# VHH binders against A-type ATP synthase subunit C (atpC): the designs that were tried, part 29

Target 1, 342 residues: A-type ATP synthase subunit C (atpC), of Archaeoglobus fulgidus (o29103)
Amino acid sequence: MITMIYKGNRAAWAYIVARTKVMKSRLLKPEDFRKLLNMEFDEIVRYIGETEYKKEIDELGYKFTGPRLLDHALYANLARTYRKLIEVSFGASKFLIMKYLEKWDVWNIINIIRGKMANVQPEVVDDILVPAGERDMDFWKTLLVKDIEEIVKSFEGTPYYEPLSKIGSEDMSKIEDGLYKVYYRELLKLNPSDFAMKLFLDFIKMEIDIRNVKTLLRLKAEDATPDEIMECTIPGGYELTEEELRKLAAMPIDEMIKALEGYWFWNDVQIEGKEVAAVEIEFDKVWIKTISKRASNYPLSILPVLQYIVLKKVEVDNLRVLGWGKYYGLPSEEIERQMVIL
Below, E stands for the ipSAE of ESMFold2; O stands for the ipSAE of OpenDDE; V2 stands for 0.75 times the mean of E and O plus 0.25 times the DockQ between their complexes.

## First folded at step 7 (VHH; framework vhh_7aqx_2)

Design R7 (from S01 with S35G S52T S53Y; at its last look DockQ between E and O 0.75; V2 from the best seeds 0.00; counts 0 for: pae E 6.6 > 2, unsure alone 61.4 < 65)
Fold by ESMFold2, look of step 7:
Structure R7 (fold): chain B 342 residues (1-342), chain A 123 residues (1-123)
Amino acid sequence: as target 1 above (342 residues)
Amino acid sequence: QVQLQESGGGLVQAGGSLRLSCTTSGRTFSSYAFGWFRQAPGEEREFVGAITYSGGRTYYADSVKGRFTISRDNAKNTFYLQMNSLKTEDTAVYYCAAKTYRWLTGYSQYDYWGQGTQVTVSS
C-alpha cells in the first residue's frame, strides 16, 4: 500500500516538475533584491504588488497597511502556493509534498504559542500563519483565541502532544526543539524502500545536518555543555550522526570548527571573524546550492519540487526582513546582512 | 531557561530622562540580540530599538532616534534603554525581547519577552 503510493511514473514526475519549473521562474532574482534594498518601504510594497504577490496585496490592501499588509500578503501567498503544489500533484509526489509541508503545522504551533507568551494580539499572529500542512486555517484560527492549556489539549492523540505537555515545566526553546524532533522523527519512519523514497529521506537527513551544524555552532558560542547541545539537536542526520555530534560537542570550539571541514556542508564556508548569525546564513546558502545541484542530478524526482519549496520560503523570509527593516529605518547594510541572497 | 525582567519604569516629566534595564537569567548573554518594544493602550506593539549579537551595532525607530540609546553589559547580563528628552507620546509599557537567529524589527520575530514596565511621561 505504501509501496504502491511510492511507485511514481515518469508522467507524474514530469508533470509536477514542469509545474514547479514555471513557478520557480517567477521567483525574485538576486538583482531584484538589490533593487529592493535601495527602496523605501512604500516603494517595496508597490514593487511586490506587481509580482507573484499581486493577488494578495490587492485583496488585503483595503484591510491592512504597513508591515502587517506585507506579512499577511507574503504568508498568504506562501500558503496558496504550497496548497497549489499539493492540489496539482498525484501519487508519490503528492504524498511526499504533503509530508514535507507538515512542518508548517509546527511553524503555526510555535508562533501561536510565542504570541501567547508575549501577549501579542491574536490578529497579529494570524498575519504569519501558513495553513499548508495537515490542519486548515479554520483550525489555526480557533487556536488563536485559546489559552495555552486549551492549545495543548487540541493536540492530544497526536505525536506533538508530548513536547507540548511540557510547557510550563521546561524552557520554551526545548518545547520548540521537541516539536521539530517529532516532525523529523515521523518523516524518518518512512522506509527507504525504493530510490524515490531514498532521495526524499536523504534530502531530509541533509536538512537535519544543516539545522544541527547551526545549532552546534550557536550553542558552542554560548558555552553550552555537550549534554545541552545534544538535547537541542535533531537525531537522524546524513553525516552528522548522533555519535559525530557528541564528539564535536565535546571539542573546544576552534578544534570543532577544524573538524567540521570534513563534512559535506563544508565547501568554501567563511566563518572566521563572523558572528553566529552571519555564519548560520552561510550554511543556508550552502544548503540552497546543494539542493540546486542535487535537483539537477535528479531532474525527474521530488528534488526539484523540494528545491522550489525551500526557495519560496527563502524569498518570503528575505522580503520580511527587507520590509520590516525598511519600515523601522534600519540601514540597508544591516538588512542585507540578515538576508539570504545568492 | 532564558528569562527577561524589565525594571526602571515610572513617572517622568516631559523633557526628562529615564533608564530602563532588562536583566536576563541563564546562559551567555552575548549570544542574543535584544530589542526594546513599546505598547500604548489600544495600539500595536511597536519597535523602539535593538542591539546586535556583537553589541557593536544599535538601531532605533525614527521616532526615538537621537533621544534613546541602547547598550549592553555582558558582565551583568543586562541590556539598557537610556531615554532622554522624553515626550508624552513616549508613554507606554516597554518590553525587552531576545532572539538567537534572523534578527528582524517585527515583534513576531523575537523568541522571548519580558513582562513589561510602565513608563508614563507627564506634561
Scores: ipSAE 0.142, ipTM 0.625, lowest interface PAE 6.6, mean pLDDT 84
Fold by OpenDDE, look of step 7:
Structure R7 (fold): chain B 342 residues (1-342), chain A 123 residues (1-123)
Amino acid sequence: as target 1 above (342 residues)
Amino acid sequence: QVQLQESGGGLVQAGGSLRLSCTTSGRTFSSYAFGWFRQAPGEEREFVGAITYSGGRTYYADSVKGRFTISRDNAKNTFYLQMNSLKTEDTAVYYCAAKTYRWLTGYSQYDYWGQGTQVTVSS
């Protein structure tokens, strides 16, 4: 697979970045979300139905209603959007986009397993599947009607089999972590053979740092042992190496927080007095800002594309939070608390 | 790394009260938002209410507002659903659920679930 990586030329990158830029221009702005926060659920659905989500809303409207319609439409659009990116890409860009989007296979696996364990109806799980990874929707639909054992068996011979085989003997959280570890491990096997790959790998490593710092803070706040923390973190971070993580994990929480200030992801993040979830949102914001800056520094690279992929996900997640919040009749303050708006 | 277990379900007459408990394993209690859901036979699982992370903000479905109250005991790693003025339509299996990030989502995306406890309200 590595040998299939084509060296991207300037023209190729210019093309994909230009296409991505157009797509990015269609994302909702912070002002749009502020307007949406003042709308009722039905108004929101109508509003979204007039945006880039129109096709999915219209197509699914005869079958679904309420927040399920919104969820399904949003995820369908997300999948379609990512597939479009793959379709309009070529060579090195296509390869890297596809590799990155394999994370959605992990997403789908996790949601299917969670659904099974929670005795959720298969059709409801279907609403949140995103077939943007290696596997297609037909594959995922097949799994929806299988039991856990059959699901695990379906991944025999793949790198994901190892963590899945532990279902029943380990906590699901560990299994989920294991699945993501596999995903990142596979990515990190790629060689930095050229500048494009280097940028991609650095992006991945930085993403790992964001995940790991969230994990570290959450588990440390819960008085987890260093070993427990290390079991839940992902190797191969940009600055949070295994050694660094172990060192941090062994520190008192106050010292750890102080030490974290020295890392790239600590852009005036305030932890004291905040809920863990709120801190996570702050790191998400830092991440978004960081990738934006890096994409600006390297405009003819994979970074603008990856930036868009991340932003599109953030938009969908924000809309989901908004939809469910409004549907449940929650105050806008609580809804906004859970959104990532920059 | 959270296990949830519901308790306190049973048979109660309309107008009666029942208190459900959800016990959580580990030391992760403050890191999660907790939700109560219920599912009647042949119906979809529906949101009953939630209590947020360490702040303990509570929210309720319109159908249970004024009758149900959610609370938490951090020392016991347990949160509760106090159900008053129960109605026959409240009959369902009640589930507790947990989510660490962006708990405003469909029930299918909650991270952890209990096994459920049956609540039957007779006329």
Scores: ipSAE 0.811, ipTM 0.922, lowest interface PAE 0.6, mean pLDDT 92
ESMFold2 (binder alone), look of step 7: mean pLDDT 79; pTM 0.811

Design R8 (from S01 with G106S Q109E; at its last look DockQ between E and O 0.76; V2 from the best seeds 0.00; counts 0 for: pae E 2.2 > 2, unsure alone 61.8 < 65)
Fold by ESMFold2, look of step 7:
Structure R8 (fold): chain B 342 residues (1-342), chain A 123 residues (1-123)
Amino acid sequence: as target 1 above (342 residues)
Amino acid sequence: QVQLQESGGGLVQAGGSLRLSCTTSGRTFSSYAFSWFRQAPGEEREFVGAISSSGGRTYYADSVKGRFTISRDNAKNTFYLQMNSLKTEDTAVYYCAAKTYRWLTSYSEYDYWGQGTQVTVSS
């Protein structure tokens, strides 16, 4: 490895950014996805087994086949990659990486509970767990065998207990919203005490904007009331503040769409004639482009690292859409439509 | 509380037809994509077919293509699976599922599930 002289935070950022650039160079490119779209499921798994996912495919191939092999390999690789970032980071970079990755505890909670409510085998839920947050894999495997009441009790004394305590009295979508509200609220308690923290918090607030514009558009399409919309949004956006959201939620949808044209996430976005899922992919693309621009403007900061974290997740999502779509025979055109490729 | 409820299952002779319904309550599902899955004893849930939120795009597993038709009536908040030319291998519990973000064929990606309805095809 390149030896770095560690003097304060600049040396720590140079090191983690250099490590992250190497990891980012191993991401699949748009041309790789073009090749994969022309393959059948078994060929896709073989191709992936010659990439960064080789370790997982080789290790799991003797125990799993078909979709379970794919899911387990993708999420195990994601978890190993994220844990590697934590392992090789120091000081402020390690703190921020760990705080951001705590969202994967929320991911694991949600999928364990969904699995139990839908009577899905615990082994299938295990395939998609990502032990990259505060809790380790042993903790999550313990929850897989507990009933929902016992799972909720496992979070007593944490901020996540409050939304979890409402299971059975609220829709699962509201429970999930509550968990993410807790995650983001705890992140936003951090003070912008220095440049690194300010870049991190701005990134988080912009991420919240992207989530909220999707929520706003979906619920308006469902004729939700302004109060219902506000209950489902995450406080703390960058430009899409609670005051702005309340104003937009009260508008007729055509007026609201025109008003949205003034926000950072709105460029040549076309809503007319598109299904909600297609619009959400457009905002995912806007977010990826924005992350790239900001990371280029601040190349010795947390931003290139956060960019990589997001891009790796996007790659795993794309591979999952691709593999499952091919496994069940969806046309390549539909599969590609559901992918985020830039 | 949001609920999905399947109905229309039962016993049918090979070559026969059944129509399954999935009725939703608690909210409008007009922005959701819907899928039908099935699960035979000892097997994992298998994708049967999907319909986009607008109803303009439908997709089917190869094993049912040409025999099954998915449709939706957003005004009634109801989704259908018309099953024709049924075979004994179509015997399973049939589930409806809904998802707002990117409809996928993986059953682990769906936000809402029904409780299932039994379809038994006898020879």
Scores: ipSAE 0.606, ipTM 0.846, lowest interface PAE 2.2, mean pLDDT 87
Fold by OpenDDE, look of step 7:
Structure R8 (fold): chain B 342 residues (1-342), chain A 123 residues (1-123)
Amino acid sequence: as target 1 above (342 residues)
Amino acid sequence: QVQLQESGGGLVQAGGSLRLSCTTSGRTFSSYAFSWFRQAPGEEREFVGAISSSGGRTYYADSVKGRFTISRDNAKNTFYLQMNSLKTEDTAVYYCAAKTYRWLTSYSEYDYWGQGTQVTVSS
């Protein structure tokens, strides 16, 4: 029965990929973002309100205004989109999509805890929740009104309890890393029983590498010790094994950077003289390009679907940066600096 | 691992000046963009200004532009909010916050926050 879950036939993959392709065609193009960068906030909201986000903008417009409207609408659309993707999927594709989207449970947990720690109003945190994972919105709403202890208790018996139980004794960043470690660990428990699963797992491992290289560079720039770096990295990467990470972490930064050139994610990435955040954006671009290429190589697989999931998130993130930037009155240059546009 | 601590708040007369400090502890200062927020009673937390991780770029809300200046001292792991020509409307709890990636976001998504410091501007 378990083996059947991972089996996909050619027709099944063709169907989900076709559906995903249609969804992908509705994503904003780089040219659209260029236009948006020249608009005022209100114009942007109007523009977005005429796109795939219309439903959410219209539905939330009576209750929300300004950047909160945009944020809430974007995340609501994101959640709806991902849920739709699950609904139109079946068999192996559905299973893998759901597994991947459990990442949003981690997202929601982190944001709720951060909100609590920062004394953020629950309704503001609600704006950025994305119920696209295992838990539904009702569950997350219940947590918004609980204290941290109660929230932690709510995850007893789950793999996420262990990192959450450390709240108060460890830095939140470590807890976050721990939560993601749990997420990826669970994924990596999947058996590469067929080619589809192998592609999925390789995708996950590559994503881990992207996360780890970002972590490595950031922490190394901050003069973190190798042990500290290892505590913050996720095991199970595609090429960045624990051994490799430890080796890199122990190197002087210049040597490390040179050594990084040998890995799959290095595509003429320029690090010198750049802010860490800018470097992270570069890796995001590499990731997007890489997944695009791989999806093209395996068109009847889970990869085009995962590509869409990633691109949809990137779009939402870009729109958020744009919205907040315009709302705060920042120049387009800074806004664009924080966007991932290919 | 970053801890933020605000200082320098207090009571000041309208037209006066005040300098807030945000001191960071833990890991190094250089990877984060820092923002100042403020929150008046019954109001939402408001963006005041930000400084990039390199310190080379600063941005301000329109309400404080020309009056407030943000700076940073990497040697001291501290960034500042110089507030000049203060108005009664500037009365709020001022918070410093840090974010590494895409700091143009809701304040709810910032990675680290200070405890806040009260600024009261009297007429």
Scores: ipSAE 0.873, ipTM 0.947, lowest interface PAE 0.5, mean pLDDT 93
ESMFold2 (binder alone), look of step 7: mean pLDDT 78; pTM 0.799

## First folded at step 8 (VHH; framework vhh_7aqx_2)

Design U1 (from R4 with T105L G106S; at its last look DockQ between E and O 0.76; V2 from the best seeds 0.00; counts 0 for: pae E 3.0 > 2, unsure alone 63.6 < 65)
Fold by ESMFold2, look of step 8:
Structure U1 (fold): chain B 342 residues (1-342), chain A 123 residues (1-123)
Amino acid sequence: as target 1 above (342 residues)
Amino acid sequence: QVQLQESGGGLVQAGGSLRLSCTTSGRTFSSYAFSWFRQAPGEEREFVGAISSSGGRTYYADSVKGRFTISRDNAKNTFYLQMNSLKTEDTAVYYCAAKTYRWLLSPTEYDYWGQGTQVTVSS
């Protein structure tokens, strides 16, 4: 008898979910990664050149070699895949997909600025640009040749200008945090007027929780003060509210870890004896499992699409770890330890 | 604020040794893995070796295995590269870099970089 909030237009969601399921079927499986771990770098490139990455490997193979070929092909394929999702979507689904993918503008801004500050060659930064957000590739390539002042000016009139205007007067890490704070703040301004929007916003808030628990653990291991910790966290979490974050930030690390056991993301996490990087991978696994469960519970919604967007990025990240690790001769055991595989 | 600074570079004859240091400031880096990269003029920055945040795992590029040793002292916020049996091909600017999330060997995504220290190996 409880009035169910309608999940939006079933025909529109059925279409985009069906398209997304086809794309998801082309993702590499855990067994594919196990095979890849036994290959040499050149074999890995050949293998992925026979997968959905064929187009990018073929087009870039005459121009690039080694890990740069892999990086460029992976991120170009990621961008093409995300643009395809936008292209085949419409109505509410297109709006939400576009808003979520705007994070890739933040990715591009950060990597261009990092590259300039670290004196990394612009063509190396170009390898990892993902033109899947608001701005196209021509815009990003224009920024590669601009100085930082000109880059900042390019964002006048946008919410991103405020953190960018502080470059030169604040630590770059605070600028980067500020950009993501703007991204999430703007998303959280969306009105939870119907169930579809509520599913989207809950997903965003849970993603913020995952980011914030990593920040808490890292900064506590670094002996950061509670004020420093709060400055680096993103407001608007699902369970890690600002009040909860302040309480946790004030605790000694052992007490904080005990307190974290009561949150949604801790249900099956094992962190004892692990370094921060390994703990962060555990939370990424928790996030992927959680996304999968929620998408199966709401199969005619934005959640299966968001699941695919996340899984595609995880695949690209895993292939980068694999390729660079094999290229430099890391043991397969170490490479596997750094992958997110379920 | 948060900074990495390399030291210990210089001119050395082939077969010689150098010890590089990377000192951190502004924050404790005990949660970070550290890597050494090097870059010869006109070339891309390449991975040399890495050490886990605890110091329990170290890894080296094939070109330096058996000759270079990485270590860290978290109490001093200092990270070391001992370079032995140096070759002229080891001539480069050496950078230390730090990262927490994944131990990616790509130079594009490290959170912090030092300014670099020149190592020149003469015959």
Scores: ipSAE 0.520, ipTM 0.807, lowest interface PAE 3.0, mean pLDDT 87
Fold by OpenDDE, look of step 8:
Structure U1 (fold): chain B 342 residues (1-342), chain A 123 residues (1-123)
Amino acid sequence: as target 1 above (342 residues)
Amino acid sequence: QVQLQESGGGLVQAGGSLRLSCTTSGRTFSSYAFSWFRQAPGEEREFVGAISSSGGRTYYADSVKGRFTISRDNAKNTFYLQMNSLKTEDTAVYYCAAKTYRWLLSPTEYDYWGQGTQVTVSS
C-alpha cells in the first residue's frame, strides 16, 4: 500500500512536471529578448502579438493602445497562465500552487489601495490586476469602485485585515510590508508533513531570504537603524533568521557585505560601486539559477513547477520593462540594465 | 516615510526658463531613481525624463531633449528639472516620481508621487 501510494505520488508529480515543462518551453529565450531590445515599441507589440501573448493582444487591442495595451495583455496572460496551471494540477501540487499564488491577492490589494490613494482611475488599476490568487476578477472589480474604508472592511475576518486597518495611520510602504508578512506567515504555518511540503517550504524560506537581503542592503545604504530594518524584513527565512538579520543590520556596511558572502544566495555578487537596483537584479539572477539547480536535483517535485511560475513572472516583468522603456524612448542599454535575462 | 514635493512652477513666457525642484523626505534619496512626468489638460500623463539613483545617467523624452536637464543633489535630497527654451506645448502639471527597483514600469507602479506643480507657458 505504501508502495502504491508512492507510485501514485510519483506519477502525479511526473504529470504536473511534464505539463509545466511544456509551458516552460514556450517562454522567451535570452536571444529573443536581445532581438526585442533592437526593436521599436510598435515592433515589439507586433512581435509579442505573435507569441503566447497573441490571444490577449488581439482581445485587448481594440480597446487599448500603447504601453497600457502591453501591460494589460501581459498581466492578463500571466493570470490565465497561472489559472491554467492550477487547472491542470491536482492533489498536493494544486494545493501548493494555489498557496503560492495567493501572493497575487496581496499584489492586487496593494495596487487597488495605491490607485485609490493616488486618485488613479479604476480602469487604469484594472490593467495591472492579476486574478491568480484566491479571489477572482469579479471580486477585485468590486473593490475598484469602493472607497478605502469599504475595501478594508471587505477583508474583515481575514489575516490581511490587520495591516489594512492601519491605512491612514501608517506609511503605505509599511502596510505593504505587513501584507506580505501575512502572506509568508500563513505559508510558514504549513506543516512539513512530507518531502513535497518540505521542498515547498524551503523554497518559500529561500525566497524570503532573497527579499530580505535586498531589503537589508537597501535600508542599510540609507542608514536605517537595525530596528527599522527588522521592521521591514520578513521572518522565517532559509538562512537569514531574525537573529542573523539583526546581527547583519547592526554591522557597518562593509562588514555586513562581507558577512553576506557566507550565505547561500551569494554567488560572486558585486555590490561595491553598484546601484542598489543593480545589486537587486543580481540577486534575482542568483535566485533564478538556484531554483533551476534545485529543480534539477528534484525533478519529480513541486520545484519545477515553482521554477516555471517564477520564470513566467520574470518574463512578464522583462517585457514590461522593455515596453515602457521603448515607449519612453530610452536606450536599449538602460532597458537591459533593468531586465533579468539569463 | 518618503514624500515628494514639487516646487518652482509658474507662469513663463515662451522662450523662457524655469527650474522645478522635487524634494524628498526621509533618508532614502540615494536608493531611488527619479522621474519627471507632465500632464496637460485632457491628456495622458507623459514621461519627461529620469535620473538614475546614482545620478550618473539621465534620460529625456524626445520632445524635451536638448531643452530640459535633470540633476540631483543628494545632500539636499532634491532633484531638479531645468527647463529652457520653453514652448506653449510644455504647459502642464509636472509631477515628480520615485522608484527603487525597475523604474521603467507603469506610472501606477511608482513608489512615490508628488502632488504636481503647474507650469504655464504663454505665447
Scores: ipSAE 0.826, ipTM 0.934, lowest interface PAE 0.6, mean pLDDT 93
ESMFold2 (binder alone), look of step 8: mean pLDDT 79; pTM 0.805

Design U2 (from R4 with L104Y T105L G106S; at its last look DockQ between E and O 0.84; V2 from the best seeds 0.00; counts 0 for: pae E 3.2 > 2, unsure alone 60.8 < 65)
Fold by OpenDDE, look of step 8:
Structure U2 (fold): chain B 342 residues (1-342), chain A 123 residues (1-123)
Amino acid sequence: as target 1 above (342 residues)
Amino acid sequence: QVQLQESGGGLVQAGGSLRLSCTTSGRTFSSYAFSWFRQAPGEEREFVGAISSSGGRTYYADSVKGRFTISRDNAKNTFYLQMNSLKTEDTAVYYCAAKTYRWYLSPTEYDYWGQGTQVTVSS
């Protein structure tokens, strides 16, 4: 019976991994991005319109133009892709995928609130909503026409109410941090009951580390106090424990940077002389490489699926940077600097 | 916490010049990239130009390239938009914005916004 359960579980993972592999094969390659960097905006849209984004480009092209078309199409595709992933998954894989994708609820909340605060038209915010989390598109659309108070009220009884209730009294950045803290906290409540769950949780914890190191570097560069840094970091990292973070936060920046070399996410990252944003991109690259390696080490697990989810997001982000940059006529070198290409 | 405040807007004749300022609050000035946006009545908010966190890089929309210049003064926590050879088409509310990490040119991506300053270019 144990052998059958193991065989059954193995087969289940093989299935979802195989499906994910096919999806992954449709992602743009580095050479594709290099080509796109040499294209004009309209050429880029045409190029993308012949890829997996064709459906969205065609469907939205009658109503949208310019970079809004691209953004809306990209995020619509992203949502569709993630929902498809959920649909083809089952059992433990579906559960974990859905749990991870709840991050997009946070994404949507933040963008709606940010849009309201910036007095951006609701339609523009709608372009970038990704209904891949727990809530559906209808729910998010209802929020677009509400004021901030009503939006906050809509989350009463949920874990996200607490950080949202601070709107008006705290900086939006803190609120955003709070929302993500809730997201990660909920994930970390999961029990490592089996190997799959352990891999999942380690993945989550490593992601937290990547977020935290970025936060740490940025805030330290701003001369934030250790307490301020600790308020902005997420508990439950893989190696950056609260204790470690506190130690790092208290160090002079040079010592801190040196100390960071000892952690898993350090892969000859160059910090000196670089803008914080550039360093953050380097950590993103390390993260992607690390995920790839781990997925290869555990090919019949949740990791290849999570890798795909991350890569798909990276692709969309790259295409957005590219699209907007080209639309406004930015130099290719500057556009490339903002992209994560591996 | 970053607060942005625009100033320097007003009425100017075509061909004239205007300098906008955006003052930032807090100690976070050096860690943010800054951008100028503008929005004309009935139009979408559009990217004007940006300056990197270090100030080493600037880029401009094609519509303003060669006419507008962005600079920053870290000591004053202020960055500027020098607008030369102004055209009637430049009439808009100008917004300054701040972004960490990678900045997109979409208005939805920026973390902080000013309240805007009106620039009117008369014929």
Scores: ipSAE 0.683, ipTM 0.887, lowest interface PAE 0.7, mean pLDDT 91
Fold by ESMFold2, look of step 8:
Structure U2 (fold): chain B 342 residues (1-342), chain A 123 residues (1-123)
Amino acid sequence: as target 1 above (342 residues)
Amino acid sequence: QVQLQESGGGLVQAGGSLRLSCTTSGRTFSSYAFSWFRQAPGEEREFVGAISSSGGRTYYADSVKGRFTISRDNAKNTFYLQMNSLKTEDTAVYYCAAKTYRWYLSPTEYDYWGQGTQVTVSS
């Protein structure tokens, strides 16, 4: 691949940043979501069929209807968008984009296995696969028809085999955590050889912090032991080091919450009287705000590209909550409560 | 090993009632929202209703509103589906499922599932 240069690649980054700014400008705005909240399901599908999702809605509408059309179109568009970013990127930007997007292999593994365990039809799992990582769609479709033992064998000789080999003896949530531990461990082997790599690695470590604070709060609410909590967290955080996590996990929850106020992710967080799911949404909002601020501070770097990758997923998640909620008749207030809108 | 288990299914006449239970073993699920799904032969699994982790909010698919009631008892790690005024269209295998982070009412992303209990409504 292309050698990175010292002090970053300002001119080399300008191209991919310009391309992502155009893509970012086409994301749905908070005002668009307010309009969508007032629509019924069929109106929502027609609305998104005249946006950046038109291609997928048109191509899939002859075969699918209802929520399955929505799921398949949203995730197919997500995959196409991510592959477009790889296609238009070069050198250092392509390398980092590809490394970051490899987490979608973990997404696909997890959803295939979950579907098998829950006896969900393979065709329904196919609706949400995102072939944007290392493996292509043909690989994932081959796994859809295999049993779990055959799936695990497909990963022999890879780092993912070790957590997958524990299926049957560990809770599935621990298997999923193990897969993400592998993904992040391999990313963190990248050395901060220049400023561009440091920006990327700091982003990854902060993402780990966000995942870990959610895990910590959820498991404390479940009265999990400190050892159980530590088994479910991802090492390598930005401020939530393993030592910090162990200390926090040992505290009573009210003392722990006070201690968390000193970390980068706690600004403006309100958790009083909120359920765990609502608190997790607050951290997603904090993460998005933080990504935006850092991308503004380093506008000719990987950060605006990573920001777009995250925001596109948030948009897909919001559209899923909206569409499924409307399809089943949930109140708009509850649907909005579960969305991440800034 | 953590698991969910449904119970209370069976054969019932149209217009009748049935109460399903979903119990958990292995740990506390107090931070989880719970949902009921159902799947008729040859059809896709569909959302029936949900209850928040605190029990303070309940939600129902339009097809069951006014007929089904969901409740939970966090102290017993159990939640319930009371089904009244049953119709032949309600015939399905009923599944309970649990999730913490945002839910989408789609069956593809739930953290834990039960094995299902058959409900058959005869005319």
Scores: ipSAE 0.499, ipTM 0.797, lowest interface PAE 3.2, mean pLDDT 87
ESMFold2 (binder alone), look of step 8: mean pLDDT 78; pTM 0.801

